# Ledger of designs, part 26: VH-VL binders against Arf guanine nucleotide exchange factor sec74 (sec74)

Target 1, 130 residues: Arf guanine nucleotide exchange factor sec74 (sec74), of Schizosaccharomyces pombe (q10491r548to677)
Amino acid sequence: KVFKLGILIQNEKVRKDRLLSNREVGVILTSSQLMFFKNVYWISGLLDQLEDFKRSHSFSPCYFSPHLTSLSADYIIPLSDLVAYGDGSRIENELYSFSVKQKNQRTHVFSVTNVDELNDWLVKINFVST
Short names: E, the ipSAE of ESMFold2; O, the ipSAE of ESMFold2 at other seeds; V2, 0.75 times the mean of E and O plus 0.25 times the DockQ between their complexes.

## First folded at step 19 (VH-VL; framework fv_praluzatamab)

Design y1 (from x6 with heavy chain P103R; at its last look DockQ between E and O 0.81; V2 from the best seeds 0.00; counts 0 for: pae E 2.6 > 2)
Fold by ESMFold2, look of step 19:
Structure y1 (fold): chain C 130 residues (1-130), chain A 121 residues (1-121), chain B 112 residues (1-112)
Amino acid sequence: as target 1 above (130 residues)
Amino acid sequence: QITLKESGPTLVKPTQTLTLTCTFSGFSLSTSGVGVGWIRQPPGKALEWLANIYWNDDKHYSPSLKSRLTITKDTSKNQVVLTITNVDPVDTATYYCARDTYRYSDTFDIWGQGTLVTVSS
Amino acid sequence: DIVMTQSPLSLPVTPGEPASISCRSSQSLLHFNDYNYLYWYLQKPGQSPQLLIYLGSDRASGVPDRFSGSGSGTDFTLKISRVEAEDVGVYYCMQGTHWPYTFGQGTKLEIK
């Protein structure tokens, strides 16, 4: 079961003297994990399927093509190991950032261009993680 | 100019609580992505990380010492405080505080001079 | 906890010659953002540690270019192209990809 999917902007300003570089990352929130994809070209099709499902006002399960279990995520964080929070900063103009804190690893910082989308990610990640 | 300085007792007795203060200048813990950490070094031994605290009050502790450690900050005073309870002779070390610019990956880019704490009765 | 293993633990070097220090981690230090949070510090005699290298290969401010870091994943190397007398001290690697942060045991560089 998918609670949210989308494209986030990964902050790549991790070197002290390098200009900020924004990188797109595909993200899928399921009932058990957060899945990350560096190749985002196919995720647009999944987004279109989800939007069509929402517009149909159907309460049937959303079935994706390709099937989600066939996807090879580049990174997976189990929901038992994470929490998301806003850090109150902007990466660049019109970017809103949040952190995904992982139990055993350095936190991840992501951004979106829309504050409502930021809040939706935070609410859904934290709701599903509890 | 960025500086950090450790202060606290130089001699403590076993079972006492050790309180160390890091006072810094040239940066603020109000800045997103900034933190301060504590590292210790027993005489003749390797460096050992103890704890970090960040601008948003996020905290991390060495798992082996977590039950004895408390880290706090006072952003307006530019201070970070480390408390170690129930000390014993193995806690004898030079204690350092250092800046952690976590967002920019410069972990411990500036260190204090260190303060030697001896635990003996 | 991630174990950081340095080699050699003692490194006598003739001035003007190169030096190389190895640091191995028990798990990969490669973060999802493709950076390795691997650090090198130098503690000169009687001084506090100072940052030499961060992100495996980036020199800290004021660090001479004779110091270079390389490696990825689990194997990392610090190289000094021409050792000078001021380079003596103990070199530590540290990892910051995983909690808790962990240091190597140190490599003492000394002049023959």
Scores: ipSAE 0.436, ipTM 0.806, lowest interface PAE 2.6, mean pLDDT 85
Fold by ESMFold2 at other seeds, look of step 19:
Structure y1 (fold): chain C 130 residues (1-130), chain A 121 residues (1-121), chain B 112 residues (1-112)
Amino acid sequence: as target 1 above (130 residues)
Amino acid sequence: QITLKESGPTLVKPTQTLTLTCTFSGFSLSTSGVGVGWIRQPPGKALEWLANIYWNDDKHYSPSLKSRLTITKDTSKNQVVLTITNVDPVDTATYYCARDTYRYSDTFDIWGQGTLVTVSS
Amino acid sequence: DIVMTQSPLSLPVTPGEPASISCRSSQSLLHFNDYNYLYWYLQKPGQSPQLLIYLGSDRASGVPDRFSGSGSGTDFTLKISRVEAEDVGVYYCMQGTHWPYTFGQGTKLEIK
């Protein structure tokens, strides 16, 4: 079961040379895990498909292409091993950051372009983690 | 100039609690992404990581020592404190504190001079 | 815990000649952000450790360019293109991708 899907920005300051990565990553929140995808094309396509479906007024069920069961994540974090939190600070490009702390691995930092999307991610992650 | 300095007792007896203070200058734990860690080195042996604390009070402990370790900070005093309960002669080591510029990936880029702590009965 | 294995453990070198130290990790150090959190430190006799290399290959401030780091995943190498007398000491690799942070056993570099 999918609670949220979308695109996050991975803009960690990893190097002193002040180069920000600004890489987009696809994310799926399920009932038990966060799934991360370096190839965002299919997520953008899923979001477009859903919006096109809503606009078309179709009575048929919305079928995602590709099917969610055919997806292979580049990285997976079980919700039992995860804490997500935001500090609310705005960063460079009107970005709003939150951290994903993993029990056994270095923390990940992600950003979104608006605060409502930030809060929706945090609310949904915290909801399914309980 | 960025400096860190370890302070505390140089001799403790088994079963006592060892309290070490890292006092630093030239940076602040109010800065996002900054932390301080503790590393020890028994005489003639390799470095061993103990604990880290970060600006937002996130903490990490060595799993083998976690039940005995407590790390805290006082941002206004530029201090980080490590306590080790129920010490034993195996805890004899030089103890270092070091800055972790976690955000820029320069983990332990500046170290204190270290303080030798001997646990002896 | 991630085991970091250094080789050799003792490295006598002639001044002016190159030196190479290997560090092998029991698990990949490649983070999802595509960086390897692999560090090299030098502890000169009687001194605290000092950072030489971070992210596997990036030199810390003030480190001469005769020091270079390379590798990815589980295999990493520190090279010194021309060893100088000031380079003597114990070299440690450390990984920071996984908790807990873990150090290698150290490689003692000596002038012969």
Scores: ipSAE 0.425, ipTM 0.801, lowest interface PAE 2.5, mean pLDDT 85
ESMFold2 (binder alone), look of step 19: mean pLDDT 93; pTM 0.952

Design y2 (from x6 with light chain Y35W; at its last look DockQ between E and O 0.65; V2 from the best seeds 0.00; counts 0 for: pae E 3.3 > 2)
Fold by ESMFold2 at other seeds, look of step 19:
Structure y2 (fold): chain C 130 residues (1-130), chain A 121 residues (1-121), chain B 112 residues (1-112)
Amino acid sequence: as target 1 above (130 residues)
Amino acid sequence: QITLKESGPTLVKPTQTLTLTCTFSGFSLSTSGVGVGWIRQPPGKALEWLANIYWNDDKHYSPSLKSRLTITKDTSKNQVVLTITNVDPVDTATYYCARDTYPYSDTFDIWGQGTLVTVSS
Amino acid sequence: DIVMTQSPLSLPVTPGEPASISCRSSQSLLHFNDWNYLYWYLQKPGQSPQLLIYLGSDRASGVPDRFSGSGSGTDFTLKISRVEAEDVGVYYCMQGTHWPYTFGQGTKLEIK
């Protein structure tokens, strides 16, 4: 069961003035896991299908193509092993960042371009992980 | 210029509590992503990571020593303190503090001079 | 805990010749962001450790270009293209991808 999907920006800096990485990553939040996809093509297609479904104002079920059960994530973090938190309310470079702290792994840092989207990710991740 | 300096006792008896202070300059723990870690080295042996603390008070401890370690900071004094309870002769080592800019790439890029602590009766 | 295994543990080298040190980890050091948090430190006699290489291959500031790092995942190598007398000391690899941070056992480089 999917609670949210989207595309995040994974950007990390080397000594503040040098980007370590700045790539788009597909993310699916389920009831038990965060699932990460390096190839965002599939996620973009799912987002387009969802948007088209919402525009139609249909009560019919939306059938995703491909089916969500057929997706193979490049990385999975169980919700029991993570917490997510924001860096603060500061707006820098029009990006809004949050961290995903994992018990046994180095912290992941992600960004979005919209503060409402940031807050929605944080609320949903922390809600389903409680 | 960035510097770190360890201070504390040079001789401690078994079962006592060892308290070490790292005093640093040229950077601040008020800066997002900045932290300080402690590493020790028994005479003639390899380096061993002990604990880290970050600007947001996130803390990490070596699992084998976790029950004996406490790390704290005082941002206004530019100090980090490591406490090791119930010390034993195996805790004899040179203790270093080092800067860690998590989640940046520069883990332990600047080290203190180290302080030798001997645990003996 | 991630075990870091260095080889050789002792490395006598003729001045002017290359040297190579291996570091293997018990698990992949490749983070999801595609970087390996693998570090090389040199501890010269009587000194504190100093950072040589970060992220597996990037030289730290002021480190001569005769030092190079390579590798990914579980297998990493530090190379010195021409060993100089000032290069003597103990070399340590460390991983920072996983908690806890762990060091290799060290490689003592000596001039023969």
Scores: ipSAE 0.385, ipTM 0.785, lowest interface PAE 2.8, mean pLDDT 84
Fold by ESMFold2, look of step 19:
Structure y2 (fold): chain C 130 residues (1-130), chain A 121 residues (1-121), chain B 112 residues (1-112)
Amino acid sequence: as target 1 above (130 residues)
Amino acid sequence: QITLKESGPTLVKPTQTLTLTCTFSGFSLSTSGVGVGWIRQPPGKALEWLANIYWNDDKHYSPSLKSRLTITKDTSKNQVVLTITNVDPVDTATYYCARDTYPYSDTFDIWGQGTLVTVSS
Amino acid sequence: DIVMTQSPLSLPVTPGEPASISCRSSQSLLHFNDWNYLYWYLQKPGQSPQLLIYLGSDRASGVPDRFSGSGSGTDFTLKISRVEAEDVGVYYCMQGTHWPYTFGQGTKLEIK
């Protein structure tokens, strides 16, 4: 089951005197894991399908084409291994960042351009993780 | 200038609890992304990471030692404390604390001078 | 735990000549953000370690430009273009991509 999908910005300070360039990453939150994708082309297609489904006001489950199990994530974090957090504050260029801490690898930092979207990611990740 | 200094006992008997204090100046654990770690070096051997603590109280421990380690901080005193329970002669080492600037990836950029702890019966 | 393997373990050098130290990791150190969290430290005799290189290739503040780091993934190299007497000591690589942080076993650089 998919709880949220979207495109996040990887815009973290890795070096003191420069920022990582804006890089879009696709993210899918399922009931058990976060899945990360460097190629966002087909995530955009899934987002279009989701928006069409929402506007149709259907009570049937949303089915994606291609099927989500056919996707090959570049990185996967089990929800049992992570905590997401952020303060919801604006950073430069109207970006809002949050962190995904994990027990086996260095923390990931992501940004979105909309504070409501930031809060929705945090709420959904932490809810599903409980 | 940024400095760190380790303090604690120089001789500890097996089964006792070892408590080490890192006192630092020139930076604060109130600064986002900043942390302090502990590393040890047995005589004539390689460096071994023990634990880290960060400004937001995130903590990480060496898995092989996790049941024996506790790391805490006192931001107002500029101190980090490492406790190792039930010590054994294999815990004989020089113990270092070091600054970790997690968001800027300058891991352990400033080290203390180290303190030698000998565990002997 | 990620095993960091250094070679050589002992490196006798003639002053003025180049030196090269290899560090290999048992798993890739490339984070999803495309950075390698690989560090080089020098421990001079009787001293605490000092940071030389971070992120695989960036020199720490005050480190001479004769020190350079390179590599990605699992294979990393520290090079000294012209060894000086002050460079003697033990060189350690460390990885910070994965928990726990782990060090190589050290490379002792000596004047021959």
Scores: ipSAE 0.361, ipTM 0.785, lowest interface PAE 3.3, mean pLDDT 85
ESMFold2 (binder alone), look of step 19: mean pLDDT 92; pTM 0.946

Design y3 (from x6 with light chain F32W; at its last look DockQ between E and O 0.71; V2 from the best seeds 0.00; counts 0 for: pae E 5.4 > 2)
Fold by ESMFold2, look of step 19:
Structure y3 (fold): chain C 130 residues (1-130), chain A 121 residues (1-121), chain B 112 residues (1-112)
Amino acid sequence: as target 1 above (130 residues)
Amino acid sequence: QITLKESGPTLVKPTQTLTLTCTFSGFSLSTSGVGVGWIRQPPGKALEWLANIYWNDDKHYSPSLKSRLTITKDTSKNQVVLTITNVDPVDTATYYCARDTYPYSDTFDIWGQGTLVTVSS
Amino acid sequence: DIVMTQSPLSLPVTPGEPASISCRSSQSLLHWNDYNYLYWYLQKPGQSPQLLIYLGSDRASGVPDRFSGSGSGTDFTLKISRVEAEDVGVYYCMQGTHWPYTFGQGTKLEIK
């Protein structure tokens, strides 16, 4: 069961003079988890299925073909362990960032190029985590 | 240059509330990712982390002390305040504040001199 | 809470010789961003702690290159290639991957 998926930019600042990586990461929001994937190429077919679902304007779960359990996430955060928020800052080069705070681990920072997409991620993550 | 300095009482009686102020200069809590933490060291013992506060008012507390700790900040005064309620002689320690440079991951890169607080009847 | 275990707890060394301090964590410190949030601090006699190493292996500003950190996951090492008199004090490791932050017990380095 999927509520949103997409490609985010991981831009955690780890060293004084550069971001850790300006890399794309695949992200899937399910009913219980955020799932993270370093390989983003597989998602085009999944995004097509999700786009059809999003045109219905529903927060109901979406079922995918192929089944998502056939994919190995590189990292998983249970929704019980997180809250998402915007940090009020705009990163240089027109990026819009938000943070995912974990109960027991270092906060994650993600960016998108579109403020509407930022807000949609925040709304959906916080909706599902309640 | 960057400095931090702890201030507060040197002697406190059991059951009282201990209030410690960290006053810093050379950096600001208006800067994204910046925070300040509190660490204590009982005489002759190891370092013990107490609490952190960040520019966006995110707060984290040591779980064993969380019910007694409150951390707050005043960005315009360059101050962070830690309160510890219901103190006991085991709370006797040197208390340090230190900068957490979250954007750069060199956590507690600059420390204050520390202030010794003795809890005694 | 992540338990950080240092060894040895007391380390007498001959000046000019190398020294090595081990720090082990009860859980992996490897973040999914591929960094270990492990720190080494030195507290010289009568002083506040000072940062030596961050991210497992990066030297803090002004730290001599005779200090080096290595390791990943649960096993970390601080090495001093040639111990000098100014290196005496208590060395602490700390982890910052997980809340709460936790310190090791300390390793007291002394000159024989």
Scores: ipSAE 0.147, ipTM 0.739, lowest interface PAE 5.4, mean pLDDT 84
Fold by ESMFold2 at other seeds, look of step 19:
Structure y3 (fold): chain C 130 residues (1-130), chain A 121 residues (1-121), chain B 112 residues (1-112)
Amino acid sequence: as target 1 above (130 residues)
Amino acid sequence: QITLKESGPTLVKPTQTLTLTCTFSGFSLSTSGVGVGWIRQPPGKALEWLANIYWNDDKHYSPSLKSRLTITKDTSKNQVVLTITNVDPVDTATYYCARDTYPYSDTFDIWGQGTLVTVSS
Amino acid sequence: DIVMTQSPLSLPVTPGEPASISCRSSQSLLHWNDYNYLYWYLQKPGQSPQLLIYLGSDRASGVPDRFSGSGSGTDFTLKISRVEAEDVGVYYCMQGTHWPYTFGQGTKLEIK
């Protein structure tokens, strides 16, 4: 069910200027959706559980305790209407951005501080959404 | 100075294909986040969004017109082209192109002067 | 499609007086990032539209401070604190939170 979980930086670029918010958001990629959490405290406990999944180098589903359907996500994007893409460009402070496009909704932009993490998000989102 | 200018025919016949070119200067579609959109306005009526294209070739079309619209770009020429197939008198309008800085917050911040296209038998 | 409804459609005003234009959307324009992608444009007679307000309340470059935008979710307002003769034209709201982008029907501001 869970293919990746982590903390992303939500971009608040209002203009082309330097005023970028570095607000952290929790993100869970499941077999059917991306789930977003403004309160990242929920994520810390789930990251410990995900440790075994990362060590296995598997795209297999990971089952969590407590059950993920009991979590109150702030926003959910179904994978059926989703494409993730990045241009590889660096944004301020060594941030690397990618976009999550959803049909009929404004695209979401997220950043990470590590280009390998960026690519891992993109690969896994697009793999699951196939 | 940032400018956009629409060009194309001023008179077309029903069933023909209308091709409009937006030529712009002062910015480039090589810039991440930048796009160009097309909006039309029938005489005396409200604005209607048609299509957008972005630096990464991402495209969006008005659902009511999507089967008839094609938007393309030539970044080296600073041009965006909108094609509307099978035109009808209801397509008579002034056509505008405008810069869109999506994912930025400034949508359609600079507009061209517009070009009136009349569809008549 | 998100329907944008403006009120009033015609707004005669005496120069120097305030003016207020309402824009309502059929769905919330509040994005998960806490911004409302709501825009106000002015189309002066014989001209192309120009951006006045973005994100519901931010003035575009070069727009006088007599123009202000407010609101969130589904209800938005453009206010002109003191109307001047050059403010005549048609005002449009537009939403950019959802595809397709949609405009209101316009509010024609006229000098009495």
Scores: ipSAE 0.200, ipTM 0.740, lowest interface PAE 4.8, mean pLDDT 83
ESMFold2 (binder alone), look of step 19: mean pLDDT 92; pTM 0.945

Design y4 (from x3 with heavy chain Y104W; at its last look DockQ between E and O 0.66; V2 from the best seeds 0.00; counts 0 for: pae O 3.7 > 2)
Fold by ESMFold2, look of step 19:
Order: structure tokens, then sequence, then C-alpha cells
Structure y4 (fold): chain C 130 residues (1-130), chain A 121 residues (1-121), chain B 112 residues (1-112)
């Protein structure tokens, strides 16, 4: 089961002479894992399908093409290995950021443009991991 | 100007608890993305990472020593404290604290001078 | 734990000549953000360590440009284009991609 999908900006301040990484990353939250995709082309297509479904007000279930389980993630974090939290800072372009703490690897930092979307990611990740 | 300084006993007996304090200036643990770590070096041996603590109280410990280590901070005093329980002569080492600018990826960019701790009966 | 293996462990050099130190990790240090969290430190005799290189190739503030780092994944190299007498000491690599942080065993650079 998919709980949320979207496109995030990977905005880690990795080098001291840079303020933003500004790289788009596709993210899918399932019942067991976060899945990360460097190529966002197909994620944007899935988001468009979801938007079209919402506009249709159809009684039919929303079906995605391609099937989400057929996708190969570039990186996967099991929900048992992660905690997500807001870091209380704003990125230079007024983006809102959150961190994904991984058990055995350096923390990942992502951002969105909307505080409601930030909170929705955090709530859903932490809810599903309970 | 950033400085760190380690303080604590120079001689400790086996089975006792070793408490080390890192006092620093020129930065604060109220700053997002900043931390302090502890590293030790037995005489004539390689560096060994022990523990880190960050501004948000996130903590990491060396797995081989985790049951014996506790790291805490006092942000208002610019101090980080490491305790090592049940010490043994193999814990004899110079102990360093160092700044970790985790967000900017220059980990352990500034080190204290180190303090030698000898564990002997 | 990630094992960091340095070679050589002892490196006698003549001043003015180049030097090269290898560091190999037991697992890839490449993070999802495409950076390698690989560090080089120098510990001069009687001193605490000092940071030379971070992110595999970036020089820390005040480090001379005769020091350079390269590599990705599991194989990393520190080069000194022209060794000077003040470069004597023990060089350590460290990885910060994975917990726990781990150091190499050190390379002692000496004047021969």
Amino acid sequence: as target 1 above (130 residues)
Amino acid sequence: QITLKESGPTLVKPTQTLTLTCTFSGFSLSTSGVGVGWIRQPPGKALEWLANIYWNDDKHYSPSLKSRLTITKDTSKNQVVLTITNVDPVDTATYYCAKDSYRWSDTFDIWGQGTLVTVSS
Amino acid sequence: DIVMTQSPLSLPVTPGEPASISCRSSQSLLHFNDYNYLYWYLQKPGQSPQLLIYLGSDRASGVPDRFSGSGSGTDFTLKISRVEAEDVGVYYCMQGTHWPYTFGQGTKLEIK
C-alpha cells in the first residue's frame, strides 16, 4: 500500500561554499519503506494521474500506470530503520526541510515549498512506522 | 575563534567510572547541524571514534563500547560530557573532543589539545 | 563496522619529492546525495590531529594546495605534490558515510 508520493528537493548543504543542492528526488512512502528515485519523470506522471483522478470525481478506484510495485528505486529505507523530523530551519528559497535519520547511514535532508506538505510527509511517515 | 579543551582525571583505577568534560568556545550547540565528538588514541596506536552528540540531542556511540558510554551536553555552559564506566587498562589513551559541522560535512575540523588518561591500579 | 585500510603504513620520503597514500574502505562511501564522506587528517608529532581533506577531495581552510585528495566509492588517495619537512607525521583517513565513524590505521610519513 502506498500512503504518499511526491517530488522533494534534496537540499543538503554538503559543501560550505554552497547553500542548496537543488536536486529533485521522487519519493514513495509505502507501508514498509521509503523509496527514492533520482529520475522523477515517471513520478510526475503518477502525480498527474492522481490529479486527474481527483478532478474526475469518479466512483472508480484510482489505478496507476505503470503499477507502482514494478518500479525500481535507486535507494530504499525500511521504515524500521528510520525516523523523520523537521529540523526547524528554513532553506534560502523559503523551502521547508525535514530530515530522515537512517539507522546505519548519514542523515538525508529534503525540502518542500509548502509547510502543509512538510507536515503531511512527517505525519504520514511517523504514523506508518508505528 | 573556535577552541575546545578536554578536562578530567589523569589517573583512574580499574572498574571506576571515567568522566571527561569538553569545554568549548566560538560556537554553540544551539546552532542547527552542529555537534561535538569524542575520539581516543591509545599510546602509539590509531585514532578510535567513541561518540557524537548534536544540537538536537541526537547521539551516536561506538558499538563496541556503547554499553559503557554516555554522552550528554549542557548548551548554556558550552560543555559536552562523556562517561566511560568500568574502565580497564586498555582504556588508557589520550582523549580528544572535536567539533562536527555535520551539515557542512567538515567533520572534526577543530580538535582540542587532548588529555591523557591512565588506567592503572 | 566499515574497515578502512591504509597503505603504506610507513612512508619515508625525501623533501621535494611527491608522496601518495592509499585508503580503501570495506564498503562504498558514496551517499545517496552523490558525495563520499571521506576525510584525511594529519597528526604532527606531539600535536592533535588536523583536518586536511573532506568529501574525498576538498581542502580544509588553510591547507596548502600541494595536498590533494581523489577517489570515489571504496578507493581513495591523498597526494602531496612536493613534500616539505613540516609534513612529517601520521596521516589518517576516516569515513563518515556510515555509523560508526571509522579511521584507518595511519600512515607514518618520515624524512629519509
Scores: ipSAE 0.367, ipTM 0.791, lowest interface PAE 3.4, mean pLDDT 85
Fold by ESMFold2 at other seeds, look of step 19:
Structure y4 (fold): chain C 130 residues (1-130), chain A 121 residues (1-121), chain B 112 residues (1-112)
Amino acid sequence: as target 1 above (130 residues)
Amino acid sequence: QITLKESGPTLVKPTQTLTLTCTFSGFSLSTSGVGVGWIRQPPGKALEWLANIYWNDDKHYSPSLKSRLTITKDTSKNQVVLTITNVDPVDTATYYCAKDSYRWSDTFDIWGQGTLVTVSS
Amino acid sequence: DIVMTQSPLSLPVTPGEPASISCRSSQSLLHFNDYNYLYWYLQKPGQSPQLLIYLGSDRASGVPDRFSGSGSGTDFTLKISRVEAEDVGVYYCMQGTHWPYTFGQGTKLEIK
């Protein structure tokens, strides 16, 4: 079961004299895990399908192509092993960041371009991880 | 300028609790991602990581010492405190505190001068 | 816990010659963000450790360009292109990708 999907910006600063690479990463939140995709093509395609479904105003269920269960994630974090939180800070004028703490690995920082998306990610991640 | 300084007893008897304070300036534990770690070095031996604490009170402990370690902070005083219970002569070491951040790439970029603690009867 | 293995443990060097120190980890240090959280510290005699290299290859502020780091995954190297007398001390690698943070055993560099 999918609670949210989208494209996040993966970032961490290298001291104050330069920024780390700001790569896009596809993310799917399920009931048990965060799934990460370095090839964002599949997530972009799913987002396009979702937008088409919303515009159609159909009462029928939205079916994704390819099926979500056929996707192969590059990295998976079980929700039992993470906590997400943000400080509301902008990394750059248009970016909002939050952190995902892992029990056995270094904390990972993500950004989005919209504060409502930031808050939605945080609420949904923490809701399904409780 | 960022500075850290360790303080505490220089001599502790076995079974006692060792309490060390790291007092720092030039940064704050109110800053997202910022933390302080403790590292020790027995005389003539390698560095050994002990514990970290972060701005949001997240804590990490060395698994081999976890039952004996407690790390706490006082953000308003710019202090971090490490306690080690039931000390033994093997705990004799120079103890360092150092700055960390998970939002910055240079972990333990600034260290305190260290304080030698001897555990002996 | 990730075991960090340094080689050699003792490194006598003639001034002006290059030096190379190896650090190997028991697991990959490559984080999902494609960075290796591998650090090199120098502890000069009687001093606290100082950061030389972070992210495997980036020099810390004020570190001379004769120091360079390389490697990825499990195999990392610190090189000094021309050793100077002030470079003596113990060099430690540390990994920060996984909890707990772990150090190598140290490599003592000294003038012969």
Scores: ipSAE 0.318, ipTM 0.781, lowest interface PAE 3.6, mean pLDDT 84
ESMFold2 (binder alone), look of step 19: mean pLDDT 93; pTM 0.954

